# VHH binders against Probable E3 ubiquitin-protein ligase HECTD4 (HECTD4), part 35

Target 1, 370 residues: Probable E3 ubiquitin-protein ligase HECTD4 (HECTD4), of Homo sapiens (Human) (q9y4d8r3627to3996)
Amino acid sequence: SGGDPTYAFNIRFTGEEVHGTSGSFRHFLWQVCKELQSSSLSLLLLCPSSAVNKNKGKYILTPSPITYGEEQLLHFLGQLLGIAIRADVPLPLDLLPSFWKTLVGEPLDPEQDLQEADILTYNYVKKFESINDETELEALCAEIASQHLATESPDSPNKPCCRFTYLTMTGEEVELCSRGRHILVAWENKDIYAAAIRSLRLRELQNVECVTAVRAGLGSIIPLQLLTMLSPLEMELRTCGLPYINLEFLKAHTMYQVGLMETDQHIEFFWGALEMFTQEELCKFIKFACNQERIPFTCPCKDGGPDTAHVPPYPMKIAPPDGTAGSPDSRYIRVETCMFMIKLPQYSSLEIMLEKLRCAIHYREDPLSG
Key: E = the ipSAE of ESMFold2; O = the ipSAE of OpenDDE; V2 = 0.75 times the mean of E and O plus 0.25 times the DockQ between their complexes.

## First folded at step 18 (VHH; framework vhh_8h63_2)

Design g1 (from v4 with K97R; at its last look DockQ between E and O 0.65; V2 from the best seeds 0.00; counts 0 for: pae E 2.8 > 2)
Fold by ESMFold2, look of step 18:
Structure g1 (fold): chain B 370 residues (1-370), chain A 119 residues (1-119)
Amino acid sequence: as target 1 above (370 residues)
Amino acid sequence: ELQLVESGGGLVQAGGSLTVSCAASGFTFSSYWMGWSRQAPGKERELVAGISTGGRTYYADTVKGRFTISRDNAKNTLYLQMNSLKPEDTAMYYCARGHYDIFTGPDYWGQGTQVTVSG
């Protein structure tokens, strides 16, 4: 049910509906993003570097020719990014910086972006660039040939060779130039070979057709021409929120209800306990408190302008619990996720606050809890 | 109090150049993206140029290549250099402070300075 792609595409959005604080809307977006990053759709590819724990869990747009259905899904992805901006609800998408560069129109860096996306190919290219003589080249080509999956021609089995071919990110062998399958890598052309592999990967990362589809969807929601004012990082943060939970930002955007003050002792215990949380625990806390994995990057309230209202889910609200029955230390923390409200008992110590918060986030981490 | 004061407008012949400026006060200028909007008689305001806190720029297609926006955060001043002016550029030009949501556009404007392009 919750993982059904067809359910993900039946929901309509408006400015009024999109700005709602409903936990079910936030859960719906979480589920859609989970499905978009699913291997069953083939829309997103884990970046090749993730296989060696670099940029683990980061995706790129799959660089294959797209079908009409994939084009529609990419258009929808663009619309989701726009909706995230308009609704101020960050999406839990984990996309590589090269995606954000291409989205805002910033050129890719042939060294940095290749290394970040596909460090194995980067290292392969660097091996050819570091060769000082033909003996080293022959040794390198022999090493490569011994690891090749396809059988070599029986007519030349004893000479190691590399040809002007390479595998795409999706595993298809392609020629690096016209008749590349018939051109041997030699000392005279090794730099051209290395440059051709770099060019192949950079074209795959640029992924013009897929990015065009995403930009078309985004442009149906926001004025696309304004992207020139954003860095890739700013665009990522505006659509997907902070890459980590910034506790100082959260504290600055918290309001205290019904006579509570930031200087109250149990409020100091609350923040002290959160300062002891790992980022994993902080993410669980956010999910417990407002049913989101990320919080928005910006809030206009700090400058007192005409837009002094907080961006949802902000502000976080801390309020006393209902009633005063029994010892505060025996009570549990209650939340109203649609209001980002924590009904916090007046716990007597930091240790008890820490225990109660950990209990709440570990036993209440279900997305629909609260 | 928040103030945006434009200056430098005037009459110029088609093909000419003009620089308008905006003195900002009453807010932390360097923390906001800034822009120039224009409004011709009977038309809606149009954002023609924008500049982020980090110096990245936007230009409307109708002015791209001819107009240059810049800012001096030390002087709290925004500039628009307008070259190759056309009669259709005739408008009141407003200094604009950006909304926190860049895609919603400006949230405050000055009184404006008139630019008139004859010929």
Scores: ipSAE 0.391, ipTM 0.793, lowest interface PAE 2.8, mean pLDDT 81
Fold by OpenDDE, look of step 18:
Structure g1 (fold): chain B 370 residues (1-370), chain A 119 residues (1-119)
Amino acid sequence: as target 1 above (370 residues)
Amino acid sequence: ELQLVESGGGLVQAGGSLTVSCAASGFTFSSYWMGWSRQAPGKERELVAGISTGGRTYYADTVKGRFTISRDNAKNTLYLQMNSLKPEDTAMYYCARGHYDIFTGPDYWGQGTQVTVSG
């Protein structure tokens, strides 16, 4: 509603152990992340490449400047990252590698990161870099003019020309240099023009001010110096987990309780049903079962760690339902999200199992309201 | 069985150099960040240097610019090149495996190798 975005609470975890053992807590983090990614806050925006189906669904921080309120939210985002790390609660964030690079202090690759974030600008710059003569430049300018309703140069109405201006990621036209609006791209300065565009986009990707705010928040939760020990990818994985559900991994990290066995018929139906699920459905299932959409990227048990040292929320537990009233097929699947426990009726067929699971993942009540 | 075996320790004069090594076994070495910790008599064990799976490095302020941590994943070996050694660097040096949560520090150490720097 036109005001600076605010949040109503302060997170105070300094000196305290943070554990992601509460399903409600995990759900809360999920909700917060969704809100932070919402268009209403404008903290994150889809990368330009997403418009042409490259890195679809990937976000970047909205380039500066930022308001005080935005800064606070970014600080909060940093805190969330820290909480995620400490509590082992992966955040449902889809951020470009460039974000993680900047977060851990790794320099951006002027080619790769540009191409990933904004392939159109990347290609645009490459076109200017690849022209061999003035005739080709003229042709390129003509093409650009035809696409962008190029303003006719007042001095040469019939000659398509580019100017030392370009669009920011937020859609604002900016000068690439002092009085750039009045400087035409010519053969003699085309490389400068291309370089200026590249620099603009890289500065936007670096987003020093926003990242500083995020890092400040993160630093309030964890020592920032430790970030130097992490690659960007490692940071992403530690914070956001895997972007997909590995059923084999899940199965391997499942415990059966109260006499249930993996070989039980309804358990086989359960896994059979999950095998039929799409990744989206699997994510919904995980959300249903433990109130998070992502899972950790690894577990100590993979590398000789004790079975007791599973990374949260693992292991998943499958248990019988509470009570014995009614036929199993009439019962619903229940969960204890804090324990990642599924109370599973002994459904009589795979079909019923599938139906009940799909019902559960699509029609469950909000765990915070239930 | 998880094992970290340090070697290369010894007596060195101040200003000298020494390289300690750690042979790792019993786990996927390449999947873990590794580090070196040291413990001097009467002092707490401290992380001296760390290296991520991706090769990013961390150094304590006390050793920054003098020590270099490196890893050879093919050999499952961690290295610490120590230059410009000082008497205060005298300690038992331990190879350390990182915890899943690297922010909590290492979770497993070798038996250590003694480094003594004479003044």
Scores: ipSAE 0.075, ipTM 0.553, lowest interface PAE 2.6, mean pLDDT 87
ESMFold2 (binder alone), look of step 18: mean pLDDT 85; pTM 0.859

Design g2 (from v4 with Y58W; at its last look DockQ between E and O 0.22; V2 from the best seeds 0.00; counts 0 for: pae E 3.5 > 2, placed apart)
Fold by ESMFold2, look of step 18:
Structure g2 (fold): chain B 370 residues (1-370), chain A 119 residues (1-119)
Amino acid sequence: as target 1 above (370 residues)
Amino acid sequence: ELQLVESGGGLVQAGGSLTVSCAASGFTFSSYWMGWSRQAPGKERELVAGISTGGRTWYADTVKGRFTISRDNAKNTLYLQMNSLKPEDTAMYYCAKGHYDIFTGPDYWGQGTQVTVSG
């Protein structure tokens, strides 16, 4: 017959265009992601572990009842994830692993996911799980009561935290069961108390209503049914790329224009300088070079070697500078961000290369024209 | 030379079971997601099961709970165990090779193996 309905179906999903290679489009996506992670929207919440310098800068979906407007924004977030997949443009979103688990439908781990999201609550629950008798429980409750007295504001009544109540991730005190404000934690119910707190946090991380909205938006762009075939990590990498810059990957996906070789002295200086960069500096370099904070993780070229088509923005291209005025050391590095092209002068030393690269990324200007 | 060779089809009674298999050659089997599609008379081909490089699976709602896809990367072989078969499962079943990227659909198909379910 020749015809293949599944092939035609796949072309329709992959053939829809979104200007994914345009520098303007990439910058637009960056700005949208910055706004989504801003405190003014309250759509995303820094995970509680961030307060103790664990998983710093990682977000979760705010666990609260949603308005229609918030539902629409979550739907839009889902669409944005789908567009990132189709355009091969990674989003600079810093979402906790529990988000990716819930997105693809993987169940949360009651130990690992709680610990990653909220180490303070994890440790609190573990204290109640580790006690062996009533005297240890009394000592623990006295310690907790002492901490509340010492840390509460002068206008707040001193209230022990050993009743069936707990603070939500948004800071609201809730009952862990019916009439929980009237039920004292005692030896006979301590395991129920610990389990209730764990259940509260896991429900907040599961966040079914919000995740459903995100999945609906995602499903409008990509085949949602395929999510069961992805691990949480694969989904994160496919939508947001590497959360850090992998120099080995970047170097493997770099091409040198006619007249340049990887073994040229200034090319060796270039890579040597980048090896000295911190991750912060590497992110600034990527922003300078292609106007993005992240580079994709997935690329078909890993399977087929150097002739396999690269996923945009790859490959990075290193080219000689335009023109010949003056000594190489007097020139500045120029880029064509739409092409991911670095016009690299033949600097005479590693020290000069490092200085010029740091100068280029420090200014964080719009892409320089050649 | 890329090849997908299906086998194991045949006639089976409603409520019965059948296992089809697919021998793959000419590519790095473990690097690609794989799937089973079927085409019933007068209908378009539909993907009914998929399995990622890491072994995660997907099933169409019409077969979920009855069909099981699996792969043996050491033998370059894909399997579909079909249980509780219904007459509407009657179709030509095709082994399908996907791209590296799960969001790109199948790019190669076998010759197929006929499964007929009598009521």
Scores: ipSAE 0.293, ipTM 0.722, lowest interface PAE 3.5, mean pLDDT 81
Fold by OpenDDE, look of step 18:
Structure g2 (fold): chain B 370 residues (1-370), chain A 119 residues (1-119)
Amino acid sequence: as target 1 above (370 residues)
Amino acid sequence: ELQLVESGGGLVQAGGSLTVSCAASGFTFSSYWMGWSRQAPGKERELVAGISTGGRTWYADTVKGRFTISRDNAKNTLYLQMNSLKPEDTAMYYCAKGHYDIFTGPDYWGQGTQVTVSG
């Protein structure tokens, strides 16, 4: 709070097996990720495109010089990524593809990644690239001037002009070249101007310093050479899991305990209720049941592995509630998050089931405090 | 009891080929990631190849293009075909068991088989 970000603890997993078997641990990772994404740390920035509803909610690493404290946090982020991969605990991170590309060492696409991250700049650059004559350039400059309080040319106070400056993603105006503030965009140099802006934004997206810190942390958990096996997308999916809950998959990976059967009436109500849930509610349900919001992307069973070798937290378990006191409809749903186990009363109707589930996912106590 | 028993090691001339094998027992072989590690004198043990349950393979840069890892689930046997061997490949080669992929890392090793490449 208010000061330099501090790295409060060291994670030492070198040479140790990391398992995401503890619900509390998963919740802890979730909390840490939320803190890392908080505005207070300024490590992550919403991508510029998000301002115009493109890639809404997606983050990039903040493209700025980093302090030692920030470097340590980025290193820690890397370690978290490594833990996620090794322990199969998906992290609730929403990062642009460009981040994952840079993380695995793939070059950025100067068109696609630019467009994804900053559509406004992309379009801006394209405008300059598409003009056919000086008249069109003048018109474009006039338009820009009207929107951004363009500086008047000292030599032509009535002629709107652009200069070789542009805003960084953090909102700082920077020169695109030496003495760029004094260089006007003209027909002869417009392509250089456009290219310079593109280069600026790509450098920001590459964010070599920050990514290096993240990779260092990641490398402390997983040998970096192993990452060559993963595409950027695979890296994202392995680290962050699926962005949605596949209910069919969940159902297929559910075990019923103590004599319960999938065909039991209250079990049917349970699945019926989940089918009525929104994705948000389903995510909350998963959080409730196993202390993570996302599920792993892959499971050995998909790759022909045995059904007994499911990736954590799977399989989900449904069991009867503890004790027999009171009517089933008066009882609450309980969970053992470490086991991904739901203790489910035999509610008498779908309506009651739905109500009880919604209550559980919205009003549960913090697993770490309970 | 889980056992990994390596065989096939020996002396080979540089440029030669050798295949080492690992007989696995005491666990469901087909359900686990398997790999090969090696340790040269005075060096740390390093993973050189891995194969997932689905047959996805990985190779260290030092052996890529020269070594081939394969598995026969019916025989509970892991193989490492080593071609174009170099003196720097001299090491004790260990069969390694993991979980379901390479990222969890090996958790069990055999006793190893010695591979010596003469220059």
Scores: ipSAE 0.373, ipTM 0.735, lowest interface PAE 1.3, mean pLDDT 88
ESMFold2 (binder alone), look of step 18: mean pLDDT 86; pTM 0.867

Design g3 (from v4 with G50A; at its last look DockQ between E and O 0.44; V2 from the best seeds 0.55)
Fold by ESMFold2, look of step 19:
Structure g3 (fold): chain B 370 residues (1-370), chain A 119 residues (1-119)
Amino acid sequence: as target 1 above (370 residues)
Amino acid sequence: ELQLVESGGGLVQAGGSLTVSCAASGFTFSSYWMGWSRQAPGKERELVAAISTGGRTYYADTVKGRFTISRDNAKNTLYLQMNSLKPEDTAMYYCAKGHYDIFTGPDYWGQGTQVTVSG
């Protein structure tokens, strides 16, 4: 022929692809991710906006100097992201968009990313940026002093709003410039003050040391050079799956076995019941059915259907229960988590289907294995 | 069925410019990342540029700032603009079709087009 049409990427793809992993492996990854996001480690920090119900439950990398041990844990986090890609097993990590931007090398947006991470600091900075004269500055400082008087001890040595100091995301007071504890905010330096606070937060979000460690771990598994081809959202979805359970996607990637049809009455009850579930309940259903909280973003099938190659754990399979003991309404829903298979009795009504599904997901104990 | 046809190669003086193109058929062009690989005599094949379905790009360090990859999804055509060419850019340039998953390498190459840079 005229060339070498099968030549693979030079050495950038030295790893092996992994498919069809067992439920035990997926459960292990779930437990590891839960521990990485726990307060027992200082590796991840809930974003400050979470305190006012913005991006609640979203984490960032803790912005503090790292120890050798923390560096190794961050490297391990990077490896987990790479393993998630290779195994097609999404990680249940809830990380802020700024993390994904820094991971793929996209610049942070000083407006959007600050708002998403720390809306209170964003609003504080905007107040200083929007004043037009010294009278407005005096009014703003009086408002800030009133808030600190109400919340601070009478003889507090620190008033971050009055001097060139501010609290880090971990609650530590830092100077915004050399000798900042001795520099009062005044009309002539108010814009420098606002810019310094903005810079502090953006440096904390950029978190170069921690991101470098994560990227090193990721790069040991996948070729980092290709990250320039991904948006931050695409990277999140490829590693952590859908941030929510999309029923239409799940339904499109479901197969019906042993003579079952999508139009069968109990199958319609099944989907009808899932339509009534909250996202929390849907996540519990996915954990019950395949021992994961999230489903993968990508699939070769793209359109769904039985004639396409699916990535694990897809497709979801619905099958009749084993045997014929008793009436359908007296049976329990059983699953084969390693196969993403639901053995679904022919329940006689939507109400019974809903009851049985809720029983399965709310009383499900974590499996010991597989 | 699947076909990648490169064109536009030739002889160029050092410091010159050249555009190679690749006409694609037999697959949904807009659904896959595309790239250019090259192979010089005695060297291993190297991916020099790639472009995602959304237009995001990759460039090897050896060509960054000098080469520009682009795609026209309406014409099913991939381009590589090569500027400030050096003798070490002399190679056979292959159009590469990526796997739908960016982390899987190319799954098909064309026959290639020769680029020769004289000093």
Scores: ipSAE 0.483, ipTM 0.820, lowest interface PAE 1.9, mean pLDDT 81
Fold by OpenDDE, look of step 18:
Structure g3 (fold): chain B 370 residues (1-370), chain A 119 residues (1-119)
Amino acid sequence: as target 1 above (370 residues)
Amino acid sequence: ELQLVESGGGLVQAGGSLTVSCAASGFTFSSYWMGWSRQAPGKERELVAAISTGGRTYYADTVKGRFTISRDNAKNTLYLQMNSLKPEDTAMYYCAKGHYDIFTGPDYWGQGTQVTVSG
């Protein structure tokens, strides 16, 4: 609408080393990401394919002219990406591969990226590309007219026809060429029409202006020239981590403190309980334990490196609870999020463990106060 | 024990070519990005080229178009083909092992091989 989004603060890290060791900091980044994905800012939008359950929950940058305020927010997004990299704090962002391609400077695939982002448009274009004669075109136009506001040919009022216009991802009807509103799709120009639509979507996906802003922000944190070393997927994983929790990986990167062992009964209950958790619950658990929803999917320890080589927030640490008062089963799970440490009572059964864990992840106090 | 052993350095005339190699041992070579750093007298060590596990490459602006980094995982060997050498390329060239990603920089260097370009 008419108002520029407010840019509440500036983050300056010039000459400073950023560490993601603070639970509060990680939580802050999480909150910021959540706000950036909010509809109020309109910086991101669900990809069109999401409407038909393809790439559900995946976002793209809003393809539109940007205001100065929006540019600043995009710049900030870039900085967040950089911070994620430098501080090893995965961001809870779900962005299409096309975004990451553009971010690292890889060209879009006019078929694959189109299909992923907007399957309906992809199919629409394919229909026009696949027709074999004018009769089929007429039939296709008739079908389209039945689904949309029928445009009639000025020369044939009863003949449904398409025009050289199409809807942007934001829902605006635009001309695909000069005076496209007055140009009918005919057998002779149908391929041009299809190509024009494809081009429109690709330009929207490329989103050069927005990506430039994001890259500028990113470049303020990391050298952009180094991005040539990363594939789009690697960039995504490096900045956002996995969208799911791998328990085996987590377990492999868990340390036991103060004499605890992996073979202890209550530790077995702990892992048994987590194995029973849904991915949503696991994400909540991670959030509970270290104040972030996502964790890195790889670690420098892959070649038998020392524990000190683990990427933050790893390793997870399990320790006994503070104090010895009361029955273990009456005690609550406590965490030190900054350390990714779980203070785990010796619960007497898997059932109790499960209950206490679920309680912890759903009814936890504010990590900043607890 | 992790080892990086550079070879192939020497004296070359300006405009000439030289290939330096690095033999790696003591770690899973194919699992890490590798690079070449150089240090000229009185200057800081700088990464001039890097290659990912997947074969993606990075080049510093000063060497882009002239240097080519490559790797042979079967031989645990890293290469740097240097063409159109300039006196400013004179430096000790170090083989560099990556740690996590390119952004974290290398965590280990070889002893280096001297490259001298005469004007």
Scores: ipSAE 0.703, ipTM 0.889, lowest interface PAE 0.7, mean pLDDT 89
ESMFold2, look of step 18: ipSAE 0.402; ipTM 0.788
ESMFold2 (binder alone), look of step 18: mean pLDDT 86; pTM 0.865
ESMFold2 (binder alone), look of step 19: mean pLDDT 86; pTM 0.864
OpenDDE, look of step 19: ipSAE 0.690; ipTM 0.883

